# VHH binders against Probable RNA 3'-terminal phosphate cyclase-like protein: the designs that were tried, part 25

Target 1, 375 residues: Probable RNA 3'-terminal phosphate cyclase-like protein, of Arabidopsis thaliana (Mouse-ear cress) (q9c578)
Amino acid sequence: MVMMKKMKGSQSFRQRLLLSTLSSTPISIDEIRADETIPGLRPHEVNLLRLLEIVTDDAVVDINETGTRLKYKPGTIVGGKNLVHSCSLSRSIGYYLEPLLLLGLFGKKPLSIRLKGITNDPRDASVDTFRSTTLNIIKRFGVPAEDLELKIEARGVAPNGGGEVLLTVPNIKTLSAVHWVEEGMVKKIRGTTFSTRVTSDFEHSMRFAARGIFNNLLPDVHIFQDHRAGAQAGKSPGYGISLAAETTTGCFISADTTVSCERPDETGELDVEKKERSPAEDTGVEVASWLLQEIEKGGVVDSTHQGLLFLLCALSEQDVSKVRVGTLSPYAVETLRNIKEFLGVKFAIKPDPLTGTVILKCTGSGLINLSRKLS
Below, E stands for the ipSAE of ESMFold2; O stands for the ipSAE of OpenDDE; V2 stands for 0.75 times the mean of E and O plus 0.25 times the DockQ between their complexes.

## First folded at step 8 (VHH; framework vhh_podentamig1)

Design g15Y (from dx4 with S30Y Y107S; at its last look DockQ between E and O 0.88; V2 from the best seeds 0.00; counts 0 for: grease 24.3 > 24.2)
Fold by ESMFold2, look of step 8:
Structure g15Y (fold): chain B 375 residues (1-375), chain A 118 residues (1-118)
Amino acid sequence: as target 1 above (375 residues)
Amino acid sequence: EVQLVESGGGLVQPGRSLTLSCAASGFTFYSYAYGWYRQAPGKQRELVAAISGGSTLYADSVKGRFTISRDNAKNSIYLQMNSLRPEDTALYYCARGRKYFVTYFDSWGQGTQVTVSS
């Protein structure tokens, strides 16, 4: 179409669809993995398009025979309740939660949707991280704490999933700009271990190892166990740990990991020749060390949440947001490019070498939810 | 190698002011959190003030009277103590800890004595 934004390649697929939908910008993407052994869209990408059809009205999705070309005309974001979506198992529920949180804010109705699939996986932020950290980041932009909620109904890990969450997102009129540059000091660490189809002893080992590291830093550390059995344990064995640090100024910094069977690669095949699992003690040490590294980088969010932070700033009211982050991740830089391309928002970036952090400023695009209806 | 050297202590009258300094050397100054602790004879060491990443914390007993600050160019932290009281009498220690953590510290100075007496 003459009015379509033309793009190439598989990069940023999730963000391109999200920004296309929020900005009402039709897009055409060509050459999606056209030179790869298995070309075209992956199952989780097609599944995301299906999800967009569920939460929007009048979206048009046109995929060619090989999946190498997509034409997407976004619909109007509706939201609604009693929605159910089965996420593909090639990525976790977290892959879908990230765009849903932003889309749900700008819907005609509040969003209530059940998502089925993989709750915990190292490729995506876990549902625990969304609940402990991601929702709190969103609340800083003027989203009411009431009705922004993620309930973990069942846990599921790779390869077969079987988990289920209930996501509730309020619809809002606008996001508020923020002045968020003070990191504060860590006042408490909270965490959740889980286990499915394995002994809960793995949780004890992970918790003990992580506490051993944190006991030298602060006293207020609590890691809760979440052993699941029966219908709530999903279809595959696994365990994991999610940690969040809260600071005196209300910042949340997170790290998580999951141990499970090897997930198929993009071609859908498993390497079944060899699989090894990390000892639970090592998993506890690794996630605790990762959390400390994220904290030490500085900034008001961890590196995995930088993209979301910048999206929130760019979508906010036409006022200046100013935020401090640690070293910019490659995904964060890619996010800034996509924001400029779709929203026309450019961030001023000022490194602070004395603190090892970076200050970013922008004037928000001023997205307003004109179709909003109160529930 | 790692050194924290306090200075500025002394004998002062109640109601007066005093500035403590702590010179840091042997490490990258901005990579750490810093605090001032004090210990009176027969009592436990207690946190007075802490600073990291532009944020400060104060003990309730000193809020509004004491101010912690830092100078990255001089690798120094300071404690400005105003409206001094006899109960502020203690050996004051400069401490460093992991950046953004101010509950437990890994390195300490030798201390500087502050005595508030009429």
Scores: ipSAE 0.599, ipTM 0.814, lowest interface PAE 1.3, mean pLDDT 90
Fold by OpenDDE, look of step 8:
Structure g15Y (fold): chain B 375 residues (1-375), chain A 118 residues (1-118)
Amino acid sequence: as target 1 above (375 residues)
Amino acid sequence: EVQLVESGGGLVQPGRSLTLSCAASGFTFYSYAYGWYRQAPGKQRELVAAISGGSTLYADSVKGRFTISRDNAKNSIYLQMNSLRPEDTALYYCARGRKYFVTYFDSWGQGTQVTVSS
């Protein structure tokens, strides 16, 4: 009888569900925001549970009346073709993509799923970042590139969304351990601007401004425009830019942002700090500068992808993975804790004072997709 | 003040080896990339080798013969040149650049002359 793991609080909710499912470990979470003005699970958290029900068989979700207690028995990851899921608008599609990508890898069948919602939001990695950076990181672990794809069919920004993406994830037997410590040098920068229900001038301004930052640093810089109109432009006005640097050793470092109308916070209180919409030029400069900062931190991934990197290492075959990262983000630290708790995988952490980076080593858990049907 | 001072140049016969040194001062050494450039008479300045973190880059003409290295404790950059050829004759410059970028350099030394002649 697989003993139910008992946990408390709302922290790392997404990761807990992911790791629960991958490890086939039932969980109980108590005191979910029990002391908050609005107690219980948030709409996007509940929606994530629904997504899990779509991609797995025999999952059991039990939520109490107040949403402050969850019992989750994970099902078997199935995958499947032509699945459709409408994401909550409280978080962007990026919120759901991260766990979905990993789950899809270990399904009985390949995964093809249409996700509807917000494609670009500053709170989460954008769909552009997933395409340019996240998928490339996953490929490093032996995932076939030909079957791993994210198509952007429609853009959608807050508050009303209207975006659509099509995700395809191959099911694999195992992830490969990696020796990934060489950062290399930046050889090219690629980017994408988008605009919805506004003039394309915003994109031009952002592009020009961002490029200006890189002109003296690197000659191979290309930023593409993805202006959407009509049904493909979603339901709200907005614009944004996503950038990714590729290094000579195949590393991808990314930065992105989105400018859209304010969402009422979960409490319904409009964070009145009307952040005056910064000029589009400023947005371009800010994102470009952010990218440079991330590059300078070092490591084979940017700070936002550290958690994913560690998950991939921990889920890999029973071999040693060694990776280099910059300063550990709080999210990354929490991820390491969760990995230890669910998978029993411990990382050796060694700072490199010569470079200001950190080397992490682990032996993968050796997760094998036993349910994979040999087509 | 940012300073880069090259040393180790000289006259050598073909096939011999030479090691160039560059001493850096006036800034945080580990925060930057470094490179060696050379300029032959009548030719443009060209990148010979670069180092950023643990990564290195070499011009095709020197690949397998030259090795760039750094010593953070000594705030120094080195260029080990083996199997020298007459075509390697040039004024060699040490340069400071932006970390993780190959082509951006903002500070230069005065140079050290390397002459390969029989």
Scores: ipSAE 0.647, ipTM 0.850, lowest interface PAE 0.5, mean pLDDT 93
ESMFold2 (binder alone), look of step 8: mean pLDDT 83; pTM 0.840

Design g34M (from dx4 with Y34M; at its last look DockQ between E and O 0.83; V2 from the best seeds 0.64)
Fold by ESMFold2, look of step 8:
Structure g34M (fold): chain B 375 residues (1-375), chain A 118 residues (1-118)
Amino acid sequence: as target 1 above (375 residues)
Amino acid sequence: EVQLVESGGGLVQPGRSLTLSCAASGFTFSSYAMGWYRQAPGKQRELVAAISGGSTLYADSVKGRFTISRDNAKNSIYLQMNSLRPEDTALYYCARGRKYFVTYFDYWGQGTQVTVSS
């Protein structure tokens, strides 16, 4: 009776749900990890479906007993305030933030939601990166700056989390197409170190090591220390560092990492004997080097934000967007396939051999927020 | 083994033009930012113009009058200096820096003198 887009496998689960909801396209996904010892949907994937039920109205979710088949009929995106969601601890809050940022833009009401879980993890972008870089990318597409905010109330790392953020997203009618090809030159670097349930000396060590690398490149470098204690420190020990470079044309390039600390007794003396630097110092050097590598690749976004960039272009008004990126990541290529499948938007891709970058162009699908409250 | 060799300097009258050239060797040219510095008598060196990838940057004092360009096939950068003023008198250095960073350069050449005088 109801025609559904049929799909297979566990890949792109987050994007499939996002695009299904934004395009009002019912989907049926079969063979979700059907050939694995532990088949079916993972806890964070089920948790994402619960989040969709919080921020939409009239969604229908049908999961079979083994979790290997999902039928999803998207609802109307409502948004609202005073919302709370406890994220699964199998992934970080960042897993949920990316789709939620886009869903919130197309809600009936502005979104204000409190998310509880893991704020910093190496698998997903940290909440610091969302605040420093991701929100700025979204603002390029005509989203009001003053209503798009992320506040870090408490930090939490794996395994037990205990972190908390408050996300505010304005609702809009449409996204604006962009012409965004000029990378500029790096003018400043900003960052945040944090530690939870470990000594704040780790923050100093990471900051000092990263500063040592950047001092040879530019003077405008500020890395803040964010040590949390008590309830704001979450439930597990850890530390990390997030960095963002801002260019003269307003591009932001990011890198971050998080270390979940094991007990010192289990680390052993051998690791200390093999290196001159402390583990925190090594972490600072590694993330600074990663940032420099992302900058060197060129493009208006780092490689981890290419997928979001293409989603924004494809969702924008029916006008041409043109963007420059470095070498396309595997995730970015996957994103382009999902965009074509759900929105019918195809990107023209032209390598630029003079700069070693790639230009992408598309005509946006023209998504309009029909449910947006007027006046 | 990095070599940056500037040429094209000289004595010119105010309002005239000069083109400076810099030939680079000893490194992978396209992987670096390149720029022009100058040092006037009694002053510290200052960045005049820089180029990296497709982006350029100019000092406020030369915007609209100077143009930097780059030819990766010839491992060279150029500075077209129009509407020269006595204040442009300086020793002009070719410089190399990390791609997309133009505040601190890690190497520059011996320089070529530009003198603007009636």
Scores: ipSAE 0.589, ipTM 0.815, lowest interface PAE 1.3, mean pLDDT 90
Fold by OpenDDE, look of step 8:
Structure g34M (fold): chain B 375 residues (1-375), chain A 118 residues (1-118)
Amino acid sequence: as target 1 above (375 residues)
Amino acid sequence: EVQLVESGGGLVQPGRSLTLSCAASGFTFSSYAMGWYRQAPGKQRELVAAISGGSTLYADSVKGRFTISRDNAKNSIYLQMNSLRPEDTALYYCARGRKYFVTYFDYWGQGTQVTVSS
């Protein structure tokens, strides 16, 4: 009888659920924001649980009246075709995509799911970043590229969303261990600007500004425009830019941002500080500069993808994975802790003082998708 | 002031080896990519090899024969050239580049002449 793991607090909620499900480990979480003005689970957290119920069988979710206690018994990951899920608008679709991608890989059936909500928000990786960078990282672990796709059908920004994406994830038997320590050199930069319910001039400005930063660095820079109108433009005005650098060794480094109207925070309080909307040009410069900073940090992934990289390594076949990353992000450190807690996988960490990067090694847990139906 | 000083060039016979050195000063060496370029008479300057962090890049024409390395303690890069060919005859330049970028170089040395002839 797999004993229920007892936990406290709201930290790493998404990862805890993910790892619980992948390891078939029941969990109880107490004292979820019990001392906050608004205690308990947030709308996006509750919504994530609903998503899990859609993609799994026999999951049991028990939340107390105040939302401060959760009991979760994970079900079997099923997957399936033509699934639909409406995401909470308190977080972008990117919040849900991360766990969903990993869960989809280990389902009984391939996963096809339509997600509705916010496609681009500065709090989460954008759907563009998932397409340009995240999926490519996953492919490195032996996931077939042909069946892994994220299609953007409609854009949506805060506060009202209206975006829609179609995710397809193949179910696999195992992830492959990786030896991924060569960063390479940047050979090209690709980007996408978008605008909704505003003039496309904002995209032009961002594109021009961003390109100006890269002109002297490399010749192969292309930033595409994705202006949406009508039903495909969602329900709120906004614009943004996503950039990704590809290296000679197949690494992808990304940066993105979105400018939209303020939405009430989780407490319902409007952050009154009307941050004056930065000019579109400034936004372009900022994101481009951010990308350069991420590149210069080194590693085979950017700081926002470190956690995912470690998860993929830990979930891989029972072989040694070796990866290089830049300075460990707080999220990455927390991810390592969670991996140890749920999977028993420990990473050896070796700083490289010459490059300022860190090498991590682990033996994968050897997770096997035994329920995979041979189509 | 940024300075790059090349050394080690000379006249060699085909099939022989030569090691070029570049001493850098005036900047934080470890924060930059470094590279070797060469320019033959009547030809355009071309990238031979580059190093950024732990990653290296080589021109196809020199792969397997040339090795670029760096010593951060000495603020130096090296180009070990093996199995030299007459086609390798050129003025070789040391260059400073932006980390992880191989197409952007902002400083160059004066160059060292490598001549491969029987």
Scores: ipSAE 0.579, ipTM 0.817, lowest interface PAE 0.5, mean pLDDT 93
ESMFold2 (binder alone), look of step 8: mean pLDDT 85; pTM 0.856

Design g50T (from dx4 with A50T; at its last look DockQ between E and O 0.71; V2 from the best seeds 0.00; counts 0 for: pae E 2.2 > 2)
Fold by OpenDDE, look of step 8:
Structure g50T (fold): chain B 375 residues (1-375), chain A 118 residues (1-118)
Amino acid sequence: as target 1 above (375 residues)
Amino acid sequence: EVQLVESGGGLVQPGRSLTLSCAASGFTFSSYAYGWYRQAPGKQRELVATISGGSTLYADSVKGRFTISRDNAKNSIYLQMNSLRPEDTALYYCARGRKYFVTYFDYWGQGTQVTVSS
C-alpha cells in the first residue's frame, strides 16, 4: 500500500502533481496559502487538477471547503484522442503544457488534446517557445518527432484569451538517457512575432528592432510574422515576439515576451509591476538582448528549461545522464529537490570554472510505461 | 584598455611544431570567446581557430594539426601548431569575440609572424 506523502504549502504545486502522477504516489498538501489574504488553491491550480482528471483514469481529487487542503490520488495516465480542455485565464496555456507533455509520454494511448486559453503571456513560456524549443528538447530523449506536435490555431492574450492550440504527444515506453554537454556555437536564430486586434505594424517594429541586434553577430536570422484576425485573434489586443537560437550541436536557447492589457492578479489586484506597455521597438530589443544573455550563460538549455531538462533526465531509463547548464535557476533547484523527494533520483553537481557552467549527472529512475497498449 | 598581445612566432622548418600565445588584459577574460586569424602575404585575413567555452572550431586547412586552448587563470589563449607547412606562413592574430558566436570579433592583437621554410 503506497503511503500517502504529506506535504505543506503551495510551492511547486504543478511539479508535485506531475511527479505524484508519474510515480503513482498519493499526496496530501496542507496549509495551502492558509495565512494569505486569499487562502487556498488558485483558479489555475484547480484547473490543472481538472486537466489531470481528463487525461487519467480513476484519479481522486479531494479539496476542502477553503481550498487549503488537497488530497490527490493519482490515476492511471490514459491519454486519448480529441480531448478538449479549457484552461483558466489566470495562467497561460504554457502553464499546463509542461506537465501535460510529460504525462502524455507515459499514457496508455497517444494524446491528442485541444487547449483553450491564453497562448502568450510573459509569466509562462509561450506556445511559440514550446514549438521552437521545448519540443526539440524532449525529442533529444528519444521521443519520436513525427508524433509530437503543437499547432497554434488561434492566438489569445490576456485578459480574455480566446486562443486555441492542438497538442499531440506520442506515448513511449521509456525515455533515453542523454550525454548532452556540448553547447556548440549559434548557427541560426529563428523567431515569430504575433499580433492580435492591433495593427501588424507592431510586429514589423519588433522584428526590425530585434534583427538589428543580431545583424553583426550572424547572418542566418529569420523572424516570421503571425498576424491574426477575426476569430483567430482571440478576445484581447496584444502583440509579442518569440526567439530561439539553434547551435551546431542541436541546442535551443529561447526568449519570448508578450505585451497585453493588464489583468487582475490572483488577489484581484492589478499587478503594478507588470511592464507598462513599452514601444514595440523596445520590446524587440529587450527580447533580443535577453536571448543573447541566455546564450552567454551557457548550457545546453536556457534558464527556463533547466527544470524540464532535469525532469527528463530523472525520468529516463536506468542509465547515466550527463548535462551542462548555466547558473542554476531557483526553479531548477526546487525541481531537483522535488525529483529527489518523489523519484529518489539524486544529481551530482559539478561546477565548471572554465566555462562558468554546471555539469549535472544522474541515474534515471527507469520509469517504464507498462500500460502502453501496442496499437 | 583592451589589449591582446601575441607571442611565440618565429622561423621553423616544415613538419615542426610551434605554440603561439596571446595574453589578454583590460576586460573579463572568461566572458568572451577567442580566435586566431592569419594573413599571408597577398592574401586576405582568414579565421584559423575559435574557442568558446568548451567548444572549438577549426578551418579545414588546419584541422587535425592545430589546437586552440585557453587558460583563464593566465588570461591567455594558445595555438598549438603541429606538422607545419610552408602554406602556414603568415602573420597570426589573436582576436576577442562574442561567446558562442563564431564570426564576431571586435579586438585583435598586433600579430606574430610565423614562417615555415626549409
Scores: ipSAE 0.718, ipTM 0.877, lowest interface PAE 0.4, mean pLDDT 93
Fold by ESMFold2, look of step 8:
Structure g50T (fold): chain B 375 residues (1-375), chain A 118 residues (1-118)
Amino acid sequence: as target 1 above (375 residues)
Amino acid sequence: EVQLVESGGGLVQPGRSLTLSCAASGFTFSSYAYGWYRQAPGKQRELVATISGGSTLYADSVKGRFTISRDNAKNSIYLQMNSLRPEDTALYYCARGRKYFVTYFDYWGQGTQVTVSS
């Protein structure tokens, strides 16, 4: 009989599967939304299990009839090239990118996988943010830069998607511990606007509004435009913007937003829109304000990247990592609990009330990729 | 009311040292970045040094000679000026800016005059 770690509830599903797989720990999760009107696993959660079966070998997935109980025996992470996965449209490709970025590092082979679905959604982080910010955070842990890449081949805005990205992740032996406590000061802001199946004038409006806010803060601001047409525009109209601030010590702080636009129906919904201020200008102001708020919180990463940062520290070699973050979010605290539960790694937490930041230290679990192949 | 009050200026011989102080009041000191600017007659104001958190930046003309520091308990910012030269003669301003940004400032003190001559 297989001994399984017993758990309950729907919380942290993505992280539980990730940590189960990285630690080779079989899990049994009961009471998944058992008291809800529609109980059990959601489509994106089932789809994540299918993805795990694609990138690992010999995984066993057992879901009961109502989806309220999962038994998961992780497989061996293989990786490989020319893989393709169609992501569920209930969440964006970004939902899958975070676990894949970590899983791919510990595969037998380098990972090259094509993900089809939603690239931009109000709910999940933009694929642009992964490219501009998330990959740079990972590189600080000793991951080779030249083989860690995300290509946006087609954009697919929610709800109907139609986008496509190509993710490549090198396989490595270990992650390096970090000493990363100096935030530096913002030296430049870079960004990307996008538009699909709408006028590219939305991008001009977002860029103009955001630059208006940043021009009184620093001179080095550049926001690129990425208008997609034809097959590369996906199936739904939308626009949005992703911003990243780079500091003098190499930190990246990000914010992004996506507006999903329904095409006008026969009723002419645009006539009601004429009485309102331009939504794109509002979007530009909102994302710029969110970026400034994230910067003011301090720390070497924005609040949405705290979980990833702690996972990387905990998975690293058996050496001390020391990192500074802004006030811990509820999600970050949840991540720390999951890390302790699966890896046995405990973080020492030392607040700095004069700056409003927190220093975290841990000794990494020392995850080693013994099956790594260099071919 | 927001206040930045500079002090410590004066007449100093070349090669000597001087410490400028800036007392801040009327706002939460730790929420901002700080800098020193200077302006000689007929010239544009120029950045001398900035500090935010543990990070500092200096103009090339003062690197190795000037040190910016702060004391959060005293709500004060300092500029230690060593090996002073006649070209350092200027009106020195303490400035406040958005935390983690170093190039633009939103509030300025009245300035303190530093004159370096024999």
Scores: ipSAE 0.390, ipTM 0.715, lowest interface PAE 2.2, mean pLDDT 89
ESMFold2 (binder alone), look of step 8: mean pLDDT 85; pTM 0.851

